# VHH binders against C-glycoside deglycosidase alpha subunit (carB): the designs that were tried, part 17

Target 1, 368 residues: C-glycoside deglycosidase alpha subunit (carB), of Microbacterium trichothecenolyticum (Aureobacterium trichothecenolyticum) (a0a0m2h8p8)
Amino acid sequence: MTALGTPIQGVTLYSFTRAFHGREYDLEGLIRKTAADGFGPGLEIIGFSSFRGFPAIDDAYAGWFRDLIDEVGLVTTSLAVNADIGIHRDRLLNQDELIEYMTLQIKAAAKLGFPIARVQISIEPDSMEALAPIAEAHGVTLALEVHADQYASHPRILALRDRYEKVGSPFLGFTMDWGATVSGFAPSLIEAYRRRGASEELLGQVVDLWNTYYEQGPPADQADHGQRFGSFIGLAARHGRPDLGIDFGINGTGLFGPARVDDWRTIAPWIKHVHGKFFGIDENGEEPSVPVRDLVKLLVENGYNGAISSEYEGWHWNYWQSPFDIISDEQAVQRSAAEAAGSRMITDLAEARTQLGAWLPNTEGAHA
Key: E = the ipSAE of ESMFold2; O = the ipSAE of OpenDDE; V2 = 0.75 times the mean of E and O plus 0.25 times the DockQ between their complexes.

## First folded at step 5 (VHH)

Design k3 (from e8 with S56Y K100R; framework vhh_8h63_2; at its last look DockQ between E and O 0.51; V2 from the best seeds 0.00; counts 0 for: pae E 5.7 > 2, unsure alone 57.7 < 65, grease 25 > 24.2)
Fold by OpenDDE, look of step 6:
Structure k3 (fold): chain B 368 residues (1-368), chain A 121 residues (1-121)
Amino acid sequence: as target 1 above (368 residues)
Amino acid sequence: ELQLVESGGGLVQAGGSLTVSCAASGRTFSDYYMGWSRQAPGKERELVAGITSGGYTYYADTVKGRFTISRDNAKNTLYLQMNSLKPEDTAMYYCAVYERYLFGSDTYDYWGQGTQVTVSG
């Protein structure tokens, strides 16, 4: 029997995007609040949106950042990096240039103290293979994000898994995103549409349509997926609200994925990081649209000892509730779920640091 | 941020074919939903074709079987192949990229300036 995992409690600063954009907090302020409010000890940050000059990080800035992390009592878990071949206006990056660009970001991750780099869903197996020795040289694990509209058993994800097996590097893995395996539309999203004047009839039909597809499971093929996407657009149009159509389609097929929780077992051994994506907490203290308890149980049962970064994405439409309160409540669900599974969430900083260091592969990293 | 430039529009006879392109710069669009919309004089802008990050496509009923949306991530370019064109297809065609939630920012619709397609009867 596999030993039960003890996931590390964490948060991604992306959850607080609204506060950041609203200039309520700068980076330092947000980090301090994250620690003070007990959302840690795990911390994920998006590189390009949070670090000025990224991926060029000078020694002074890296020192400042590391000192801040130590001061407030957090542990860096994952740095989200980008594979933007269109970063320049004049031409696109070729493959070699892409590898170089990714290398710079890996070095930045190492320099800032992140043991994991979250790689975008669009990266190809050849690129991941090429980056493996670079990742190893810097002691940074590359965790490609499995994000809707894809899922663990998606052909592209399986191709990556297969490549990982062939390459045999412990520095290659996945970031599990819970959005791929939701159980329903978020009530707050429905409320947002209501506030935008959507009729109760339309809202009921949107929910029913999604539930129908959920019962069917992930789309059988490209044509089926396209039909599903279009069906949401058409539904909006039939009710005289074509302005909601694209939003219905994107959320219905791209943000709220219909795969079942057990689908994650397909790639469980390669999960290195988790985006605990969720959208709200109801009056009973539960997440009504994401099966958080089942997901945590699955991770525990598969011996997952990495971080779960709470990723609150209800903020896209929910302006009436505090993200800080909602995240606090969601992390309580995680703790409860882990206990029910015969384990626990790690909330102690020292324990988190020790476990993460032991669980992830490490090498003497090259100085960035 | 992401910039979009449409091209390939022009005058074509009914029954003819035309391909319009949308070149993206500043950011890779591979993780976004993308689409082509058109606006004819006196009409509202309408989505005619869409494509998900996974490559799954949607078509309006008016263009099904005639139009094909595709993307080339290696070229950071979106395409719309239009066959069997009709006078009613005459419109300004716009490329759109709908930002997903992967990049740590609010969702935005990015639009180009459009390319004019005119189909003569």
Scores: ipSAE 0.045, ipTM 0.559, lowest interface PAE 3.7, mean pLDDT 91
Fold by ESMFold2-Fast, scan of step 5:
Structure k3 (fold): chain B 368 residues (1-368), chain A 121 residues (1-121)
Amino acid sequence: as target 1 above (368 residues)
Amino acid sequence: ELQLVESGGGLVQAGGSLTVSCAASGRTFSDYYMGWSRQAPGKERELVAGITSGGYTYYADTVKGRFTISRDNAKNTLYLQMNSLKPEDTAMYYCAVYERYLFGSDTYDYWGQGTQVTVSG
C-alpha cells in the first residue's frame, strides 16, 4: 500500500493564451503575474508559443529564464513540446527525424530547467521507447498527454502503458488531463452560446445530447466518434443555427471527454504530471462540469507527489471574465479536496522543489 | 502561423467531376480536424465535408454519396473529390482547419482564400 500523495500546486500558462497572444502580457509579465497572484509554486510553459526560436534556446537566454524563475519564487514543472511529423510542407518526418526533433526539445527542456516534457497525444509507442534513453541522458521525464477524445483505457493509451511496462524506464509516463473525464457540459460555454443568440430550447438539447453520450461512455471507435460529431452539427442545423454546429461537435466530442474518474486507475502508476483542466467556477465556488474533488482524491490515494498545473480553458469562449480572476478559486477546490482525502496540496516553494526532485527520477540534467 | 491555399476550382458541366485541393503549411496537418465549406452568393457558409486526424469522414446530407474527402499527410494536402455535380453545388469552396483548443478564435483565421466551382446546366 502506498502513502497518501501530497500534490504540488501549480498552473500552466496555457490558461492565459488569449492575454499572451493579445499582447496584454509577454512571457516575463505572465511569469511575474502568476507568482504575484499565488498560482504557484509549480509552473508549466508551452515551448513553441512562449520561447522565440524554440527549440533553439541559447545559453544566455536560458540563464536569464532560470534566474527569473528563481527571482519570482516558482519552480518549473512541465514544458509542453511538439510531436509534429508534418513540419515540412512536402513530407512527413520519419521516425529517425521525429526522434531528432524530439531530442532538440528534450535538450531545450533540460537547458531551461524543466524536469518534465509534455508530449502530444499522437506519438507512437516505438517513438516513446526510442526516446527513453535520450530522456534519461538529459534528466527529462516524458509525459504523454491523455486528453479527450482519448482516455486512460483507450486502446492507444493502453498500448503505450504496456510498452512503458516492458521498457521499464522511469522517464516514460503520462500527463493526466482532466478534460478526458468531464461530468457535464460546461455551463460557461452554454452561456457563451446564449450570448451568441442560441435559443434555450437548442441549449437544452445540446446539453441533453452530451449527457446521452456521457451515459454511453467514450466512443467505441472512430466511426462512433464521427457519428457523435455529426449529431451535434445536425442538431444545430435543425434549429437554424448551422453557424454553431462545428463548435458543438468539437467541444462535445473533443473537449468534454465522457470517461469516468476511475478510468484513470488503469494508468495511475505512470502519471508524472497533471493538467488540472477546468472551464468555470460557479456561485458556490465549485467546478460544475469537472469532478475536481474526485480527481484530486484519486491522485492523493494513489500517492501522487507531482504537480497539478491548473489549466483554465474557459478562455476559449468566456470573453467577459479575466482568466486571472478564476485560477485561485479552482485551486481552493483542489486544496479542499486534498484535505478531505486526508492529505494536502504543497504550496511552499522549498517543499515543492524538494518533493518534485524526489518524485521524478534523476533530474540532474534538468537542473544542471 | 498556419497557412491554407486552395486550388483546383473551375467550370464543370452538370454530372461531371472535379477535385479541389488545399495545401497547408506552417504547422502539422495531421493533428487537426480539416473540412471543406462552401458559400454561394447570399447564402450562409455550409460545412459539406470533414475529416479527423484519424481519417474518419463526415458529409453533409446534400453531398453524401457524391463527394469524397481525403488527405495526403506526405503532401500536407486535403482533397475533395466531387462527383455527379449539380448546379446547386456552384459556390466558393473554402478549406478550413478546426483546432480543438482554439474554438473561441474566429474560424476565418484558419480558412483559405477559396476556390470557385461553377456547375453549368
Scores: ipSAE 0.048, ipTM 0.526, lowest interface PAE 6.3, mean pLDDT 86
Fold by ESMFold2, look of step 6:
Parts: sequence; structure tokens; C-alpha cells
Structure k3 (fold): chain B 368 residues (1-368), chain A 121 residues (1-121)
Amino acid sequence: as target 1 above (368 residues)
Amino acid sequence: ELQLVESGGGLVQAGGSLTVSCAASGRTFSDYYMGWSRQAPGKERELVAGITSGGYTYYADTVKGRFTISRDNAKNTLYLQMNSLKPEDTAMYYCAVYERYLFGSDTYDYWGQGTQVTVSG
């Protein structure tokens, strides 16, 4: 038996990417709005998208950022960092260069006050192992993101889990991304296709096709994945909309991961952070595509005391609703789900700081 | 800035084989779905093969079993091996890159210049 978890409410600024890129808000403005709208106390930021010169962060800028966070009453949780080995023109990074690149980003996370760095799935187990002492030295937990088209019991993820167990560092773990365990094609995306002129017949068949694949679960192999991709393309073509084929294929096979909620149990002890990915809120105030209530219940029952960063992904296609209202509504679902599971979400700043500090390794760089 | 350059096209006799390639520069493939499309004179562009960031592949029914898509991450290069070529495979072949989660915008969809494949016979 594990004591019930009390996850910390939070948000990733990724949710507001269109407002940021559209110049409606700059970084400071989004941080202030996050606090004012009650999306905190947890705050997650995407490093390269948000911080000029990242991963080079000078002391004055870091001071300004930390002062702002303190002023508005948030707690920094996770910084999304980049494992892209193609950052140079005309060559790829070797392992030593990747370790150096990641070290700069770990240092940037520590300087900015983030106790967790979310690492992309592309990084190899040998590299994660090599980074462990660096993570320990700077007090930054490395949390490798498990995202669709992968899932918790995927052989690659299990290999990482087994490596983490052998290494034994409390500074290695996973970021759980809810996109791996989607249970329905997003209705807001269907509405976006409708607004682009897709017929109701086509839309109904897209949903039916996705549901067929959902019942099968994750693709059995590469050939199955490719066949699913092709089936969505063929569906679009049969309805005279070949222009939508790739869109259907990528979203239907890549964005909406059909693994089951219980699959997360296979890595639950190593989950350090959660991306609460979701695609919209329906007329009943529920998320119809992501089983938020079941996911929160699983986290509570497994003693999860880290943050859940609400991560709105529907901004890619939903231009008719405010992402700020959608985040508010989704966080209400999370709070309700935690209550129904016999616990609660932490929404108080002081409690969040205390709990985050207790949840993560208590060494250099912990900044709850 | 992502740039895509196709190469390897040419004239091939029916029943022959040809490999076309697409070199990417400026960014990696790690976050991109990639694919090959083709356009014959007077016809609409059609997707013939695709590969996800995780290496999963797709093939149009018209080329399944004859074409093979692959990527070489060390060279930042996408390939299309075309076997048992038929005159109806004659087309300009385009490499395309799509942002994994960003669709419906030219800003995040990149196409190369194309490479001509002509099958005679």
C-alpha cells in the first residue's frame, strides 16, 4: 500500500504558444497572467522557446527571472530542455558533445531555479547514465518524457527504467505525458476539420477509424503503424479530401496515443513530473479525449507528490476559444478527480514549495 | 532554417530500380514526420511513402511492396528505394517534412524542389 499522493497543480507555458508567438504576451506577461488567473502554483517553461540565448543564461537575467517568480508567487517545477543532436549545420553531435550540450542546459535549469529538466525521448540510456552525476552535482532531476508514439511499457522505455534501477540515482526518472494514453479523437480537432469544410460523413468515419485502432491498442509493429497511417490517408482521399490525408494520419497515429491508463504502472515509481496533456473541454466541463480522472486517480493511488503541468495541445487548431479559459476548466477537472480519489491537488504556494522540496532529491539545487 | 534537397532522379527502364534521397540541413529530423510525394504531369500531388520520427513507415497502395522509405540519422538524410518501376511511376518526387504536432500551416510544412523520375518502356 502506498500513501495517497497530493499532486501539485501547475501549467506549462507551452499551452499559450500562440499567444506568445503572436505577440499578445511576452514571457513576463504570461508568467504574470499564469499567477493572476490561478493556474499555478507550479510553473513549467520551454527553455529554447522562452529564454533568449538559452542555454546561455547570464546572472542578471537569472536574477530578474527568479525575482519575477518570487514576486508573482509561483514555484518553478520543470524546464523543457532539448536533446537535438542536429543543432549544428552539416553535422550531428557525438555522445561527448551531447553530454556537454545537456550539461549547459542542466546548469541553466539550476540557475533559473528549476529542479527538474524534462529530457526528450530521443536520448539514449548510456547518455542518461553519463548525465546522472552531472544532474546530482547541480541538483536537477532529469525526467525523460514518455510521449506518444511511445508508452510506458514500450521496450525502449523499459530499457531506460531498467538502466535507472541499475544506476540508482534519484536524479533520473520520467515525465509522464498523458498524450500516450488518449481514449478519443479530440472533438475540437474534428470541429477544426469541420470549419475547413470536411463533411460530416468524413468526420464520422475518421472518428470510427480511430476508435477501431484504439480498441487494438498501440500498433504491434512498424508495419501496423504504417498501415494505420495509410488508412487515414486513404479515408481522406475516398472523400475527395486528399489535402487532409497527412493531417489525419499524423494526428490519428502520432498525437493520440492509444495505450491504456494502467500501462503507466510499469514505470510509476520513476515518474518525477507529469505533462497533463489535453486537447479541449466539452460542454459538460470534461476532457473527452484524455481520461483525466482515471489518470489523476492512478497518480494519487501511486503516491505521486510531484506537479502536473496542464499542457493544452489544442492551440494548434482551436482559434475560437481562449486557451486560458480551457486551462482553468481542465484544472478544475483535475482537482475534482483528486477529491474523488480521496485526496486533493495542492494549490497553495507554501504547501507546493514544501512538498516539491520533499518530493525531489534533497541535494544541491533543490529550489522548492 | 530547414532546407531540403532531393537528388538521385533520372531515366530508368521499366522494371528497373532507382534510389532518390533528400538531404536536410539547418535542423535534425528528430521532431519531424517525413515523406515522399510525387506529381505526374497533369495530375494532383500524391503521398507515396512516409516515416515517423520513431521510424514507423507508411506506403500508398500503388507502391506498397515495391518502394522502401528509410532514414539515416547520421547523415540527416531520407531515402526512397524504388524497385520494379513502371511507366506510371513517372513523376517529380518531392521530399516533405512536417512538424509533428503543427499542421494546416505552410510555416511548418517544408517541401524540397523535387527530383524527376522518368520510367520508359
Scores: ipSAE 0.061, ipTM 0.505, lowest interface PAE 5.7, mean pLDDT 86
ESMFold2 (binder alone), look of step 6: mean pLDDT 76; pTM 0.772

Design k4 (from e8 with S56Y V97A F103W; framework vhh_8h63_2; at its last look DockQ between E and O 0.50; V2 from the best seeds 0.00; counts 0 for: pae E 5.9 > 2, unsure alone 61.5 < 65, grease 26.9 > 24.2)
Fold by OpenDDE, look of step 6:
Structure k4 (fold): chain B 368 residues (1-368), chain A 121 residues (1-121)
Amino acid sequence: as target 1 above (368 residues)
Amino acid sequence: ELQLVESGGGLVQAGGSLTVSCAASGRTFSDYYMGWSRQAPGKERELVAGITSGGYTYYADTVKGRFTISRDNAKNTLYLQMNSLKPEDTAMYYCAAYEKYLWGSDTYDYWGQGTQVTVSG
């Protein structure tokens, strides 16, 4: 029997994107608020959107950042990195160029003190294999994100898992994204559409359409996903609201994935990081669209000792509630769920640092 | 960030054909749902055609059977083939990449500067 895991409480700054874009906080201010409000101790940051000059990070800036993290009492968990193969207009990056591009970001992660780099879902097994020794050299674990429309048992994800087994590197894994295993549309999303003038009939049909796909299971392939996407667009158009079609499609097939919670068991041993994606907390203190309790239980039962980065994505449409309050309430659900599973969430900084250092692989002397 | 640049617009006679293109750079083009929208003078911008990363297409009723949207992911290029053009098709045509927050990105919708299509009667 696997020992029960003790996940680390955390947050991704992506949750506060609106505040960032609205210039309510700069990076330093947001980091300080994150710590002060108790959303830590785990901290995830998106590289390109948050660090000026990324992935080129000079020593002075890295020093400043590390000092700030230490000062406020947080532990860096994951740096989200990008595989932007279209950075040139004339052609796509070839394999060597991609590896070089990723290497720069891995080095930046190491230099800034992140033990994990979250890799985008578009990366292929050959690329992950090629990046493994680079990751090891810098002591950075590569955690490819499993995100809707894909899911843990998706053929592409299984191919990656199989490649991980073959390669045998402890520095390769997955970022679990809870959006892949949603149980329904977020009420706040429906309300947002209502506020945009969507009829109750249209909203009912959108929900029904999603529920139909939920019963069927996740899309079998890209063609199936595309068909589902188009069906939402068509639904909007039939009701005289084509302007809502893209939103229906993106949310209905990409943000709210229909896989079941137990599907994560297929890759549980390789989960190195978790995007605790969620969309709102109701009047009962529960997340009505994401099975947070079941997901935390699954992680605990599978011995997960990494961070859960709360990823509030309701901010895309919810302008009437504070993301800070909502995240606080969601993390309370996580704590409650972990306790119910016979464990707990780690909220102590020292304990988080110790556990993360022991649980993740490292390379002595590794530096950017 | 993703940059989009439209081209191929111009003056064409009614019943004629025209192809507009959109060159993308800065991000992974293949991950985006892409679309063509147009805006005529005094009218709201409207989506005329869309295409998923998997190649599934959508068309507005006003252009069905006449317009074809396609993409070449290897070239980071989006196309709109317009046949049987009508004066009412006259508009600024915009290329759009729609929000990619689904893949751990904080990106929003991206738009080009547009290309003018004018159809003479």
Scores: ipSAE 0.082, ipTM 0.590, lowest interface PAE 3.3, mean pLDDT 91
Fold by ESMFold2, look of step 6:
Structure k4 (fold): chain B 368 residues (1-368), chain A 121 residues (1-121)
Amino acid sequence: as target 1 above (368 residues)
Amino acid sequence: ELQLVESGGGLVQAGGSLTVSCAASGRTFSDYYMGWSRQAPGKERELVAGITSGGYTYYADTVKGRFTISRDNAKNTLYLQMNSLKPEDTAMYYCAAYEKYLWGSDTYDYWGQGTQVTVSG
């Protein structure tokens, strides 16, 4: 029998973006609420949106942050970093400048105590290879996020996996994003469209169109992806609602990826972190559009001991439910799923710290 | 924050051609679905053409076969080539970007200030 994984329960503060941008909570307040509401022990933070001045982090600020984390009883798991080449108003970064910008963010992750930097899908394999020795020098694992409209067996992702094998660094891997494995158009989004006046006929056809693409699986190439995008736009226009067309297209092809649960086996040995993306919880206490139970079972059965950061993304459209309650309910599903698979989610702080340290590479023997 | 600046508008005779462009800065251009919309006086704004990050294009029926949208991701620039122009194409033309993921409900799209296209017949 294969040794079962015991994934670490956690959350990404991305889940609470509306509360943060609306200034209902500042960073400290969200961290304290995360601990108080039991969403930890794992904590993922988006660097650029959360830490003012990021990636420039001075020692006093880092000390304050680390003290806060220790005080409230959390463990930092992943820092989301930015690979945006368009950060200047009047020019694009060249590769050397991108590597320098990423290096600053890797150093910030290390300084703040994050052992993983989640890297955006847009970064190229040559750049990931160039960053490997930098990641090793600072003890920060680079985990490139695999999300819709990509998926584990996507040719670009396989090429990256093959590059990781050639490079041979344990500091390179992937963040698994559950948005690539959606099995139903999110009912809360359909409700949001209904509140915007979409007819039941249109809503039924949006779901039917998405289900048609779901049965086909992920788009075969960029042309197929674009054709699907256009089909959603055209559907809205045919119902006299061209104002909803881009919304349908973005969500139907860019947010709700139709890859199957088993597709993740293709890169399983390289998964270092998980975004437990989801869009809502129904009246039965289940996620109706992401197969959370099957995904947790797959991770458990494949020996995954990293963190699952619950990542609520329905906040874009759902103003009638508390994101904090929604996270709590989804984490209950994860715990139940792990137990049903013969294992458990790690919710104890000390156990999480020990397990995370064993799960990830370290620089104990590394030479500067 | 993404900034969009249109250029290339002007006066053109019916049957003529014009290219408008949109320079994007502040963010990686390739992460966005891009589009051109237009608004004539007294009319609602309408999507004229769109292009995905991967290059798939969409056109409103009123411009199909006459307009061509394209993007140059290396230059962070969006183009609209307009041929066989008609007086009813007269409008303010806006460049728009839509986030591939809906990051915030009030900021999931970005618009330029527009460039005027006037077709005289």
Scores: ipSAE 0.079, ipTM 0.570, lowest interface PAE 5.9, mean pLDDT 87
Fold by ESMFold2-Fast, scan of step 5:
Structure k4 (fold): chain B 368 residues (1-368), chain A 121 residues (1-121)
Amino acid sequence: as target 1 above (368 residues)
Amino acid sequence: ELQLVESGGGLVQAGGSLTVSCAASGRTFSDYYMGWSRQAPGKERELVAGITSGGYTYYADTVKGRFTISRDNAKNTLYLQMNSLKPEDTAMYYCAAYEKYLWGSDTYDYWGQGTQVTVSG
């Protein structure tokens, strides 16, 4: 019998992008604020937007950063890294150049004390295989993010899973992003469109169209995906709002994934980290568009002992809601769901550090 | 950081053809939903063509059947082939890349500086 998982509570600083880029907080201030507000103990940071000169991290800065994390009572979980092959204007990086670029970021993650690097969805199976011995050498697990418009049983994701099984490295896996398995069009985004002058008739038809696709499940192929995208654009145009069409298309096909929760079972053994993506909390204290309770239950039942980094993405359109006011509400749903599944979320720092260190295949002394 | 640079604009006679290009650098182009918008003097910016990461296309009714959008992901380049040009197609043409998780008050995440297309007539 598989023992029930005890996922670690955490947050990604991506939730606070508006506050950070608006200069309301610098990195230190934002880290201190998230610790003080009780969003930890787990902490995910975006490397390319948060660290000056990334991926070049000097020893003094890395020491300062690790000391700060210890001082505030957090544990670093995942560092979001780039897979950007378009660094040159007129060409893409070849395989060797990509491996060199990724190696620098893996070294940065190790130096800063992050046991996991979140790699972007565009990385191919051959590249992940080539990176496995480098990941192992530096004690950093590579977790490729599965987000909409892809999903766990997507052919590209299954190809990665099959390669992971063949390679057999414990340093390869996935970051589960809950946006791939959404159960409704986000009401907070409908409200944003309403504030942009969209009619109630148009808004109702956007919701109805997305619900139709949810009942059908993920697109059968690329042509079906394109037809769904075009249907959102056509809907906006028919209502005299072509200015909203591409937003409806991108969000309806690219942000709100219509795959079902159970789809995650196809890759559950390879899940190394979780983005607890969400777009709002309703008056009943529930997420009306993301099935948080079912997702947490699946993780618990599959023995998941890693971190769930709460990721509020409503900040892209919801200017009237502070992310600092809403993260704890989503985390309360996570704790309640874990308890209902016969387990619990870990919120104690010492317990989180012990479990993360025992669960991940990190080499002792690799980051000493 | 994603940088977009448009080129290929110029003066063309009515009924003629022109191709404008958009070169992307700094980030992977293939993950973006891409578009061409134009802004004529004294008018709001108009989306004329869009293309998904998978290559599926959208066209505004004003250009449908005359313009063709395409992308070369290996070269990080977006194209707009404009045929049967009309004086009313005169505008600054902007390339835009949408990150699917970042919308802001603008529909587009990243914009180029534009390339001027003038159709005489």
Scores: ipSAE 0.050, ipTM 0.529, lowest interface PAE 7.2, mean pLDDT 87
ESMFold2 (binder alone), look of step 6: mean pLDDT 79; pTM 0.796

